# Ledger of designs, part 23: VHH binders against DNA-(apurinic or apyrimidinic site) endonuclease (APE1L)

Target 1, 364 residues: DNA-(apurinic or apyrimidinic site) endonuclease (APE1L), of Arabidopsis thaliana (Mouse-ear cress) (q5xf07)
Amino acid sequence: MKRFFKPIEKENSPAAKKPCLSPEKRDGDGDGVEEEKNQNEPSKFMTWNANSFLLRVKNDWSQFSKFVSDFDPDVIAIQEVRMPAAGGKGKPKNHEELSDDTKVLREEKQILTRALSSPPFGNYGVWWSLADSKYAGTALLVKKCFKPRKVYFNLDKLASKHEPDGRVILAEFETFRLLNTYSPNNGWKDEENAFQRRRKWDKRIVEFLNKTSDKPLIWCGDLNVSHEEIDVSHPEFFATAKLNGYVPPNKEDCGQPGFTPSERGRFGATIKEGRLVDAYRYLHKEQEMESGFSWSGNPIGKYRGKRMRIDYFLVSEQLKDRIVSCKMHGRGIELEGFHGSDHCPVTLELSKPSSEMEQNQVSN
Short names: E, the ipSAE of ESMFold2; O, the ipSAE of OpenDDE; V2, 0.75 times the mean of E and O plus 0.25 times the DockQ between their complexes.

## First folded at step 9 (VHH; framework vhh_7d4b_2)

Design k3 (from f1 with Y33W Y53S; at its last look DockQ between E and O 0.22; V2 from the best seeds 0.00; counts 0 for: pae E 10.4 > 2, placed apart)
Fold by ESMFold2, look of step 9:
Structure k3 (fold): chain B 364 residues (1-364), chain A 121 residues (1-121)
Amino acid sequence: as target 1 above (364 residues)
Amino acid sequence: QVQLVESGGGVVQPGRSLRLSCAASGFTFSSYWMGWYRQAPGKQRELVAAIDSSGGSTDYADSVKGRFTISRDNSKNTMYLQMNSLKPEDTAVYYCAKEGYDWRFGSYDYWGQGTQVTVSS
């Protein structure tokens, strides 16, 4: 696991602007392992389904770079990287490294690497969780001064296990865990067991939450579900949506993927079971029609102006009094603030912990 | 693996025409909506045209209606964009895209590498 928690000496890190905390120097008569200052922890977070990260780097990077420079996040969680993992053809598969198996893939890897070596991203360590093709995949960027103690690529916290399709990065910090997920879309029909696969995913999340209650959790990402009617722009439209007239046999599976009664019910149960707070909704009790959604339908056709909140920060209840802000940065129906994606960035800011407050607030 | 390969871009004078092609492989082409997107320097990506799985339904951005025509040939796994009466404002990289769940829901899973169209004197 030490291999997964790459220290600041990582060779892929470019010369970058000064980190928020410098590594400590050790003077004098000591002889031992160099220690890094890791006592301050991340407090500013961003999640973004970039759909796809490769396309955003190629076509929209200046917009996103400006946003990151202005917000200055400590952690950036990305979904839909859509780059294949390295390996195959007699070499071990490595779902944590971008493929360079062909000239095209090598060039695309170079494009991504160069972008992430440029300001403002040079101050971040990068972890990839990748699929076998240009599909799904996640990334986590953490300012080098806040390096995590451990990083897992699965819900089981096993050193070498990799979740299918690269849907999970779990970063362990000293006092909390950060989970970045790209939840599978429910689909319109139970073809190829789509509904069952979403239910199995939701079950595995609940199992994870039950096993890991010893520390506060920040769970973010594209969760592919809108919890309640307030979380969609047009509740009746989404509740009655159909793919080419198809009606699932079970009424609880009818409607827009991400807004079926079954998905909404399971999501509510998951939040309750995990003792989680929906940070955005905790701060925003009324619908904000201009800026209350993280996903926007196509500007052409029936979905113009149809929007959903499906990207979240869910935090352990122990953290609720530390929530300073949670914002969706898209606005209106013309993809303003989406930076080329069909999802906009979502941000979370937490206040700094205090020793006395920490002593009084642990629920477990 | 899904592959989308665009071709047919180039440099043309205002008022002329170009025809873009998108060759598709690695999926059942006839089962999905397909679309053309474009991105000009310094501008956001714009969905230009979309076409349903049979070719019977099409949609266009207002800026290209009456000038551009999307079509497909399912027997050749190919989609086309006929661009007539080209204007300097049409200068962009054009991308072919495959529907993920239905283009009407804002989900395109795969994109080509793009082909450059430049309209200038």
Scores: ipSAE 0.005, ipTM 0.407, lowest interface PAE 10.4, mean pLDDT 82
Fold by OpenDDE, look of step 9:
Structure k3 (fold): chain B 364 residues (1-364), chain A 121 residues (1-121)
Amino acid sequence: as target 1 above (364 residues)
Amino acid sequence: QVQLVESGGGVVQPGRSLRLSCAASGFTFSSYWMGWYRQAPGKQRELVAAIDSSGGSTDYADSVKGRFTISRDNSKNTMYLQMNSLKPEDTAVYYCAKEGYDWRFGSYDYWGQGTQVTVSS
């Protein structure tokens, strides 16, 4: 007996028309939180010639890590990495990747990768520009929150994808470009070609500067030149330095490589033509004998106490008013603050762009 | 061809002395700075003494200062390292080095094969 339970028709109680309370136009004073467009761009920079990045990781990493933690740079430019590019024998080289083609190189890559994955470095993206062998090479570390728009590995976009020795990394941000270079050293090497190589390099730099004038530039790195006498600890020593058995082709090429009249003259011309400001010298008009040099000679022997400023931050004139600080972090003649290298870190701090400067760049 | 040949290494007790020699050939010996490096097991190679081309100027690492004396005889193309008051921490392979054209830190262009110095009780 299928008792058909009649569903009791629940009476549709009349939905009381809730009066449409006219939304009072709360004049929300939209406190336009001017989202301070916190221009999410780097403002703290470091450059450092590591004289073998692997050696620093193996022997000096704790001290360097502490320094990086204390300063907290947004960008770290490294020169003289001295690691080979990936690509086995007979294969194309990838100059953006550390080699793991041998057991030894694989282990070395693992050491570097582990170090760079650990604090404080784990928050950085890493770009490599590597040579085919354990020679020269550069790296760029940028905090992940400041991801560059583009990264290039040459001075000429029409040329090869990578500088052969890994001497160039160019990062493009929204309002500026950052150039990391490891300039060729005019070695007294018997190779008649060292001075020519440097001249060619300097010419390429000038050409680059002329082509890239559309955006402000921060150019940093080991530039292997001391500009003026104030930039060396012993001007007479470096001016009269000679290599036994080597005769310079002319008087302009006489003296210590990095401090020849020819190199100094070309560097000065480059700065002028590129409308660049030497950030350190801009702030420091006098010689600082204890902390005014980025390179120091071996504490023992011929170059004891001999020091040079050869690591730079050069900034476009447009950025000069934003320079807050530029420092050499090495001291004395005993390589204090050099973290195992013969170069000390150099830092640059820029102020935040004033809201007024953004308006003038859009109108021109 | 440049040649550097070290000699005089050996095993000695603490407090004893050794004299190392380096015979140089294949270059104008009297025209170059020379030096002694050492490398202990598991450590980096370090410059311990340097001497200018004339022998008029000498320099030492703090660790060996007052105990070691570097000298040269340009007439014999020979450099020496007198090591006095030897300590266990002086145990290393000692290398004769010719200063190179590279002015960078630790740059020498030629090295000898090295001579072993062992200081042990």
Scores: ipSAE 0.576, ipTM 0.829, lowest interface PAE 1.1, mean pLDDT 89
ESMFold2 (binder alone), look of step 9: mean pLDDT 83; pTM 0.840

Design k4 (from f1 with F105Y Y108F; at its last look DockQ between E and O 0.25; V2 from the best seeds 0.00; counts 0 for: pae E 9.1 > 2, grease 26.7 > 24.2)
Fold by ESMFold2, look of step 9:
Structure k4 (fold): chain B 364 residues (1-364), chain A 121 residues (1-121)
Amino acid sequence: as target 1 above (364 residues)
Amino acid sequence: QVQLVESGGGVVQPGRSLRLSCAASGFTFSSYYMGWYRQAPGKQRELVAAIDYSGGSTDYADSVKGRFTISRDNSKNTMYLQMNSLKPEDTAVYYCAKEGYDWRYGSFDYWGQGTQVTVSS
């Protein structure tokens, strides 16, 4: 598959077919009609923190591949790719391309490339957003028939710089934007400015939401925060968690990273400021202990059975009536449906736009 | 660069013991939780035992509790797994693992190449 995206040229007849999901009798071999524009837009989305994508491809790929074949998503957002960007000393850094600087990295790049060239992934274009090391990183896969008009790798579209940890891919479609993020973890202590880094990230998200409110947004990814008590399996456990007895100086920073009062409060404010709807919680008002979480502690150790919802689809309020389903595909405490990760896939399905969006036959 | 090197695996009869070692380098060993994973043929890898940065707290999979003991020597940058009363179902490749830099307990980001343990009559 392609490692980067070229701009879509509507005047040029692309080497692609119209809507991928036309299973009826064969036709169109002699079809020479140019399309002015493609009305099709994605309506089935998946987000998954693969932790790490490299490891999943090497060790666990058949399970995830079957899931993708069955769900047939139009867009796949991946977090924790954990592959270094191309370039380095003596060469310009390219955060959109996998490194092959060493024999090992070349082999790992080939492993990823072959996996994404194989069914069911062959019909997807691929964008990478990578860090300088095996750390963080994201990917976005979009069915080729739904090519985004533009793709950005920073929250500030006016700034040309790439987000250095590869935590951002923003895809612009005709009528909406899709944001794939891997939010930085808050950490247990403010060592290496972890708390400050998370606060600055959250502030930049709010700034992004304010400056891009001209178009509906679908924001997905591992947001590294559980919003409310219903979003964790054991609220008291997480609220009182400590790293070996350490207590942060501010009570608002106490507890499990991802469930501190400060993080939860900022997340709530962000959702309100952006006028966003939490698609899963919009559809599921009650806690489901079996399948209501996207992250699960290892079945061994103090986190056995301890689970959090930290992977989301947040959609602009304009889209709320189009939410058909939003599901977390993991079950129980033995990591069923997690495909080797400590996060499970989360899916969103939207209905078609109103009939006014379907009427594109206009004279003159 | 983080390096984890396992040793001490082998073929033994049921009821016998083995001790695995993991030599660590490229990071401040005493600052991290460490663990042992195993993977039997056709199975997902699973965390078998974990130990905190000081050795003061340990945890085990139910299937090995009472039989396996994890320990560490921070002065030698080495972690150990004492495996007693071995059973055929303990047959697997055993991997040494290092806690990642993230908040996730039990989420280990680095492992070695593994050492084979085979328990057969």
Scores: ipSAE 0.007, ipTM 0.372, lowest interface PAE 9.1, mean pLDDT 82
Fold by OpenDDE, look of step 9:
Structure k4 (fold): chain B 364 residues (1-364), chain A 121 residues (1-121)
Amino acid sequence: as target 1 above (364 residues)
Amino acid sequence: QVQLVESGGGVVQPGRSLRLSCAASGFTFSSYYMGWYRQAPGKQRELVAAIDYSGGSTDYADSVKGRFTISRDNSKNTMYLQMNSLKPEDTAVYYCAKEGYDWRYGSFDYWGQGTQVTVSS
């Protein structure tokens, strides 16, 4: 029985063409909130020679962490990390990575990694420039919100990827470059070779400055030189300092390494040629005996009470008007504020670029 | 060759005194700062006393200040450490040290073999 299901003709009710009311172009005055491209660049900087970063993490980390929390730097430049680069025996070295090639080194890497992952450091990106052994080396910490455009590990773009001994990290931001260096010290031990090494280094720095004049520079770190007599606590002591049995070949190399006439002269010439301003000395014209030095000798022995300013922030002349503060955070002769190192932290604060200054740099 | 030979260590009761000696040879003794280091078990080696070339200037760690006295006799190429009012925390190997080339930390670079000092009741 073929039940003819009659298709119920659904009456096509004429869909009333609702007049497309042409949306009146409300000329929304898009107040273009010019998102003030608040060019979110770093403005607070810290440099610190840790004299073994691992030792500081093991012995002095709570105090240092508090200091970092209180100051809240955007960038932390560390010198004398003294950790070896990754790469086992016979393998190429990775100078950007901490070694884990042995059980001991793996444990040490874990200690450092844990410390740097904890507050306040967990918000920073970390770059390493490491030596092949537990020697020299540098690190750069940058808040993740201020990620550099590029990071280099050498003064010469055409040279090897990494500076020998891990002495260089160069970060490029939008409006400036930050150079972290651990300059070689003219130690008395490697006599003739040490002085030549430093001369070569100083020459390479000058060459770098001449090649990178297209963008303002912040150069920081342990530069292992006190520029003027005001930069040492005891000028006569350091000028006449000698090692028994060692006689410098000339008068220009006499005195304490870091305070020889030759080193001081080269440093002054470098600053002038690079059009750099010593940020600390720019703000502090007089000697500050309690808090004007970044290095302090051991409270016991020959260098008791002897102090030097050898850690710097040097800024391009173009940035000088932005200098708000530059401070040595160590005081006295008992290594107060040194956080277990023989160097204290040095800080730099820059004002935010005024909107007017950005327009004049694009037009020239 | 530089030689530093410590002597005078031993076991003593708290509050007692001990005198260490260091016999130096192989260098011009009067031309160098000298010092005493100590290393307790599980601790880092620490400088406890230093003395200048002539013996006219001396320095001490706070932990031993007022209790220890460093001295030298340049005519005998010998340095001394008089330790008074000894405490259990003074238990360590004590090392005679000669001024070195590394001015960082005022580190000495030549060490003797050390002499054991034990302070126990």
Scores: ipSAE 0.329, ipTM 0.711, lowest interface PAE 1.6, mean pLDDT 88
ESMFold2 (binder alone), look of step 9: mean pLDDT 83; pTM 0.839

Design k5 (from b1 with S50A S57Y; at its last look DockQ between E and O 0.08; V2 from the best seeds 0.00; counts 0 for: pae E 10.7 > 2, grease 28.8 > 24.2, placed apart)
Fold by ESMFold2, look of step 9:
Structure k5 (fold): chain B 364 residues (1-364), chain A 121 residues (1-121)
Amino acid sequence: as target 1 above (364 residues)
Amino acid sequence: QVQLVESGGGVVQPGRSLRLSCAASGFTFSSYYMGWYRQAPGKQRELVAAIDYSGGYTDYADSVKGRFTISRDNSKNTMYLQMNSLKPEDTAVYYCAKEGYDYRWGSYDYWGQGTQVTVSS
C-alpha cells in the first residue's frame, strides 16, 4: 500500500553543509520532502562472480545490465574482476584503483569506466580491491543514496591494509556490515601451500567473525565451497574427482576443490561459530535441481551438467526474520541466466528493520 | 569457435630439444590461462605446464621442472613449450589447452588435435 507522509525524523542536520546566514533554518521537514528522505540502509543485495568482470563488460554487458535494471539492487558485490591494481614501476601501489600502466590497460580501464557510467550503473559508487595482475579481485557497487560509513579492504578493519589478491571488501553501515569475499580456491594439490593457504583463510574468517560480533553481518560472495551433498548436483562425482589421477595423501583433502571433507567441515564450523544463517538454504530446504546451484560446469566437456552452490548470502541470526527472498538466477545446464559467467547472480532481499516500520512508511 | 593448432613435434634422440607452438584463434587469447597436456599410450592425460594470461605466472609438473619452459606471445596469439634435455618418458602426444570456466587445473576442457613427440633410444 501507498501512503503520502513524511519519513522518520532522526538527524537532518548538518551533513557537510555550510551554516546558513539567513534566520530561517530547515528542520526535519527537509528529510521528508526530498530524495534525502529515509533510505538509511540497503535492503536489496546481489553477489556475482563475473569471471571476469572485464570480459563480461566487453562481451555480455547488455544481459547483465538488463538484469540489474530489473532487480534494482541497492548493493552489487562482484568477484573475479581480473584487473590489475594501479601503481608500481615508479608509482606508489594502489590496490583500490585500476591500472593504466600500458596502452592496453588504459583502454580496458576506459571500457570499465564507460560501462559503469552508463545506466543503470551511474547511480552507484564503486570500490575496487585489486590484485597485481589480471587475477582475482573484487568490487562493490553501492547506490549513492546508501553511502557506507566506512569501507575496508581487509579482515582486520585497518586503514591502508589490503588483503592479497583483492579478495576482501568490507562495508560498514549504521546497523550492519556487508562483507564481500572471493575465497581462495583450495586447489587439487598442496603445492605452494595451497591447502594451508585455504585453511589459514578460513581461520582468519572465523577470527573476523569473533572480533566483529557487535553488529549483524551480511557475508556474501564466492566462498568456493559447497556445504552439503544437497548443494551439488552429483555428490559422488565431486567427492571422487581427481586431477589427472592425483590422490592427495590425506583423505580429508580428496575430491573436487570446494567439496572436500576438510573444506566442508571447516565451513560448517565457521557458520556455527559465527552464528550465521545460510539464507538460501534457510528458505529452500529441498534440492532444486533446475535452479539450486550458483556454479555450472562448461556445457562442453567432462563437467557438463555438473553444478555446485558455492556463492552465498550468510547472514547473522539477528537478521533471520528479515529474510524475504534469496535466489540463484541461473537455470539448467546450458548457462541460462549466467550472463556469460560460469556463476550466476545470487540475490538477497531483506524486509525493512522493525524500528523503521514504526513510522508507518509507505510501501508504494 | 575456439581453435588450437599445435606444431613442432617430431622424433629426437634423448638429451635433445624441441620447441612446440600453439596457434590460437576464436577467442581473446590474452584473457585466458593456457596449458600443455600430454598423453602417452596407455597413460592418463596429464597437465605438464600452465601459464597465466600475461605470462607472469607459470607452473610445471614435477617431472618436467627445470627442463621445460612455457611461454606465450599475446601479440601473435601463440603459446610455446621449450622442451630441453628430453627423455624417453617424455614421449607422448602433446596438446595445447585453453582455460575453461571450471576450477583451476581440472578445467582445461578445450584442446587441439595434438602433436607427436617421440624420444627414441
Scores: ipSAE 0.000, ipTM 0.256, lowest interface PAE 10.7, mean pLDDT 81
Fold by OpenDDE, look of step 9:
Structure k5 (fold): chain B 364 residues (1-364), chain A 121 residues (1-121)
Amino acid sequence: as target 1 above (364 residues)
Amino acid sequence: QVQLVESGGGVVQPGRSLRLSCAASGFTFSSYYMGWYRQAPGKQRELVAAIDYSGGYTDYADSVKGRFTISRDNSKNTMYLQMNSLKPEDTAVYYCAKEGYDYRWGSYDYWGQGTQVTVSS
């Protein structure tokens, strides 16, 4: 019995003509929220040679963390990290990654990673430029809100290759570049080779500056040179410093590495050619004996009380009017404020760009 | 080859004295700064005394100042550490040290094997 289920005719309820509400021209007073282009760029900077970053994390981290919390830098440039790049024996090295190739290195990586993931550092992105061994190396920490457009690990923009020993990190922001370097030190031990290495380095820096003049530069780091006599605590001591049994090949290479006439001369020429301003010396015309040096010798022995300014913020001349402060945070001869290193932190603060200065750079 | 050989360590009661010696060989002894380091258990190695080439200049850690005296006899290639008024906190391995290459400014890079000093009641 085929029960014919009659399809109930769904009565077509008449589509009520929704009245075309004429779009009242709300004169939206476009309050042009001038998006204050809050130029969300870094303005507070810190550079610090850690003389082994792992040792600082293990032994001095609480004090350093407090310092970072109190100052609240947007960018932290670290030199002399002394951690090896990833890549085991026979494998390509990744100079941007901490090694975990051994049990010991894995544990060390975990210690560093944990420290950098904790406050106040958890809000920073971290970039590494590492050597093949526990030697030299640099790191760059940038608050996540100020992410760089590009990061390079060489002075040659075209080279994808990392700088030897991890001595370079270059971050590009919208209106400026930040260069973190750990300049090679002229050592007495490798004498002629060390001097040649430094000369080659200085030449490459000048070439870099000439090629990158299109954008203002902040160059920071341990540059391993004291420029003038005012930049050392004991000019005569450093000028006449020598290693026993070593005779420099010429008078220009005499004295403490970092304070030879040749190094000082090349540094001065570099600053001039690059149109750079020494931010600290720009603000501080007189010698500050207690707080004017970034490096201090061992409190005991030959270098007791001997101090040098060798950590810098150099800024393009275009940025000089934005310099608010530049400070050495070490004090005295007992390594107060050095956080376990032989270097103290150096800080730079820049004012926000005035809206008027942006207009003049587009017109020239 | 540079050799530094420490001697004179031992166990002493608080307030007593010890004299450490370091016999140096394999380099021109009178041409280098020398020093004494110590390392206590669980602590970092620390410089406690330094002496210049001739013995005309000496320096000390604050913790040992007035109690310890560093000296040298260049004719014997020997350095000494006279330790007076010893305290339990002076318990450490003591190392004779030769100044290194100044690429690590003020560093010492040659060490002896060390000699144990224990100060206990």
Scores: ipSAE 0.171, ipTM 0.628, lowest interface PAE 2.5, mean pLDDT 87
ESMFold2 (binder alone), look of step 9: mean pLDDT 84; pTM 0.847

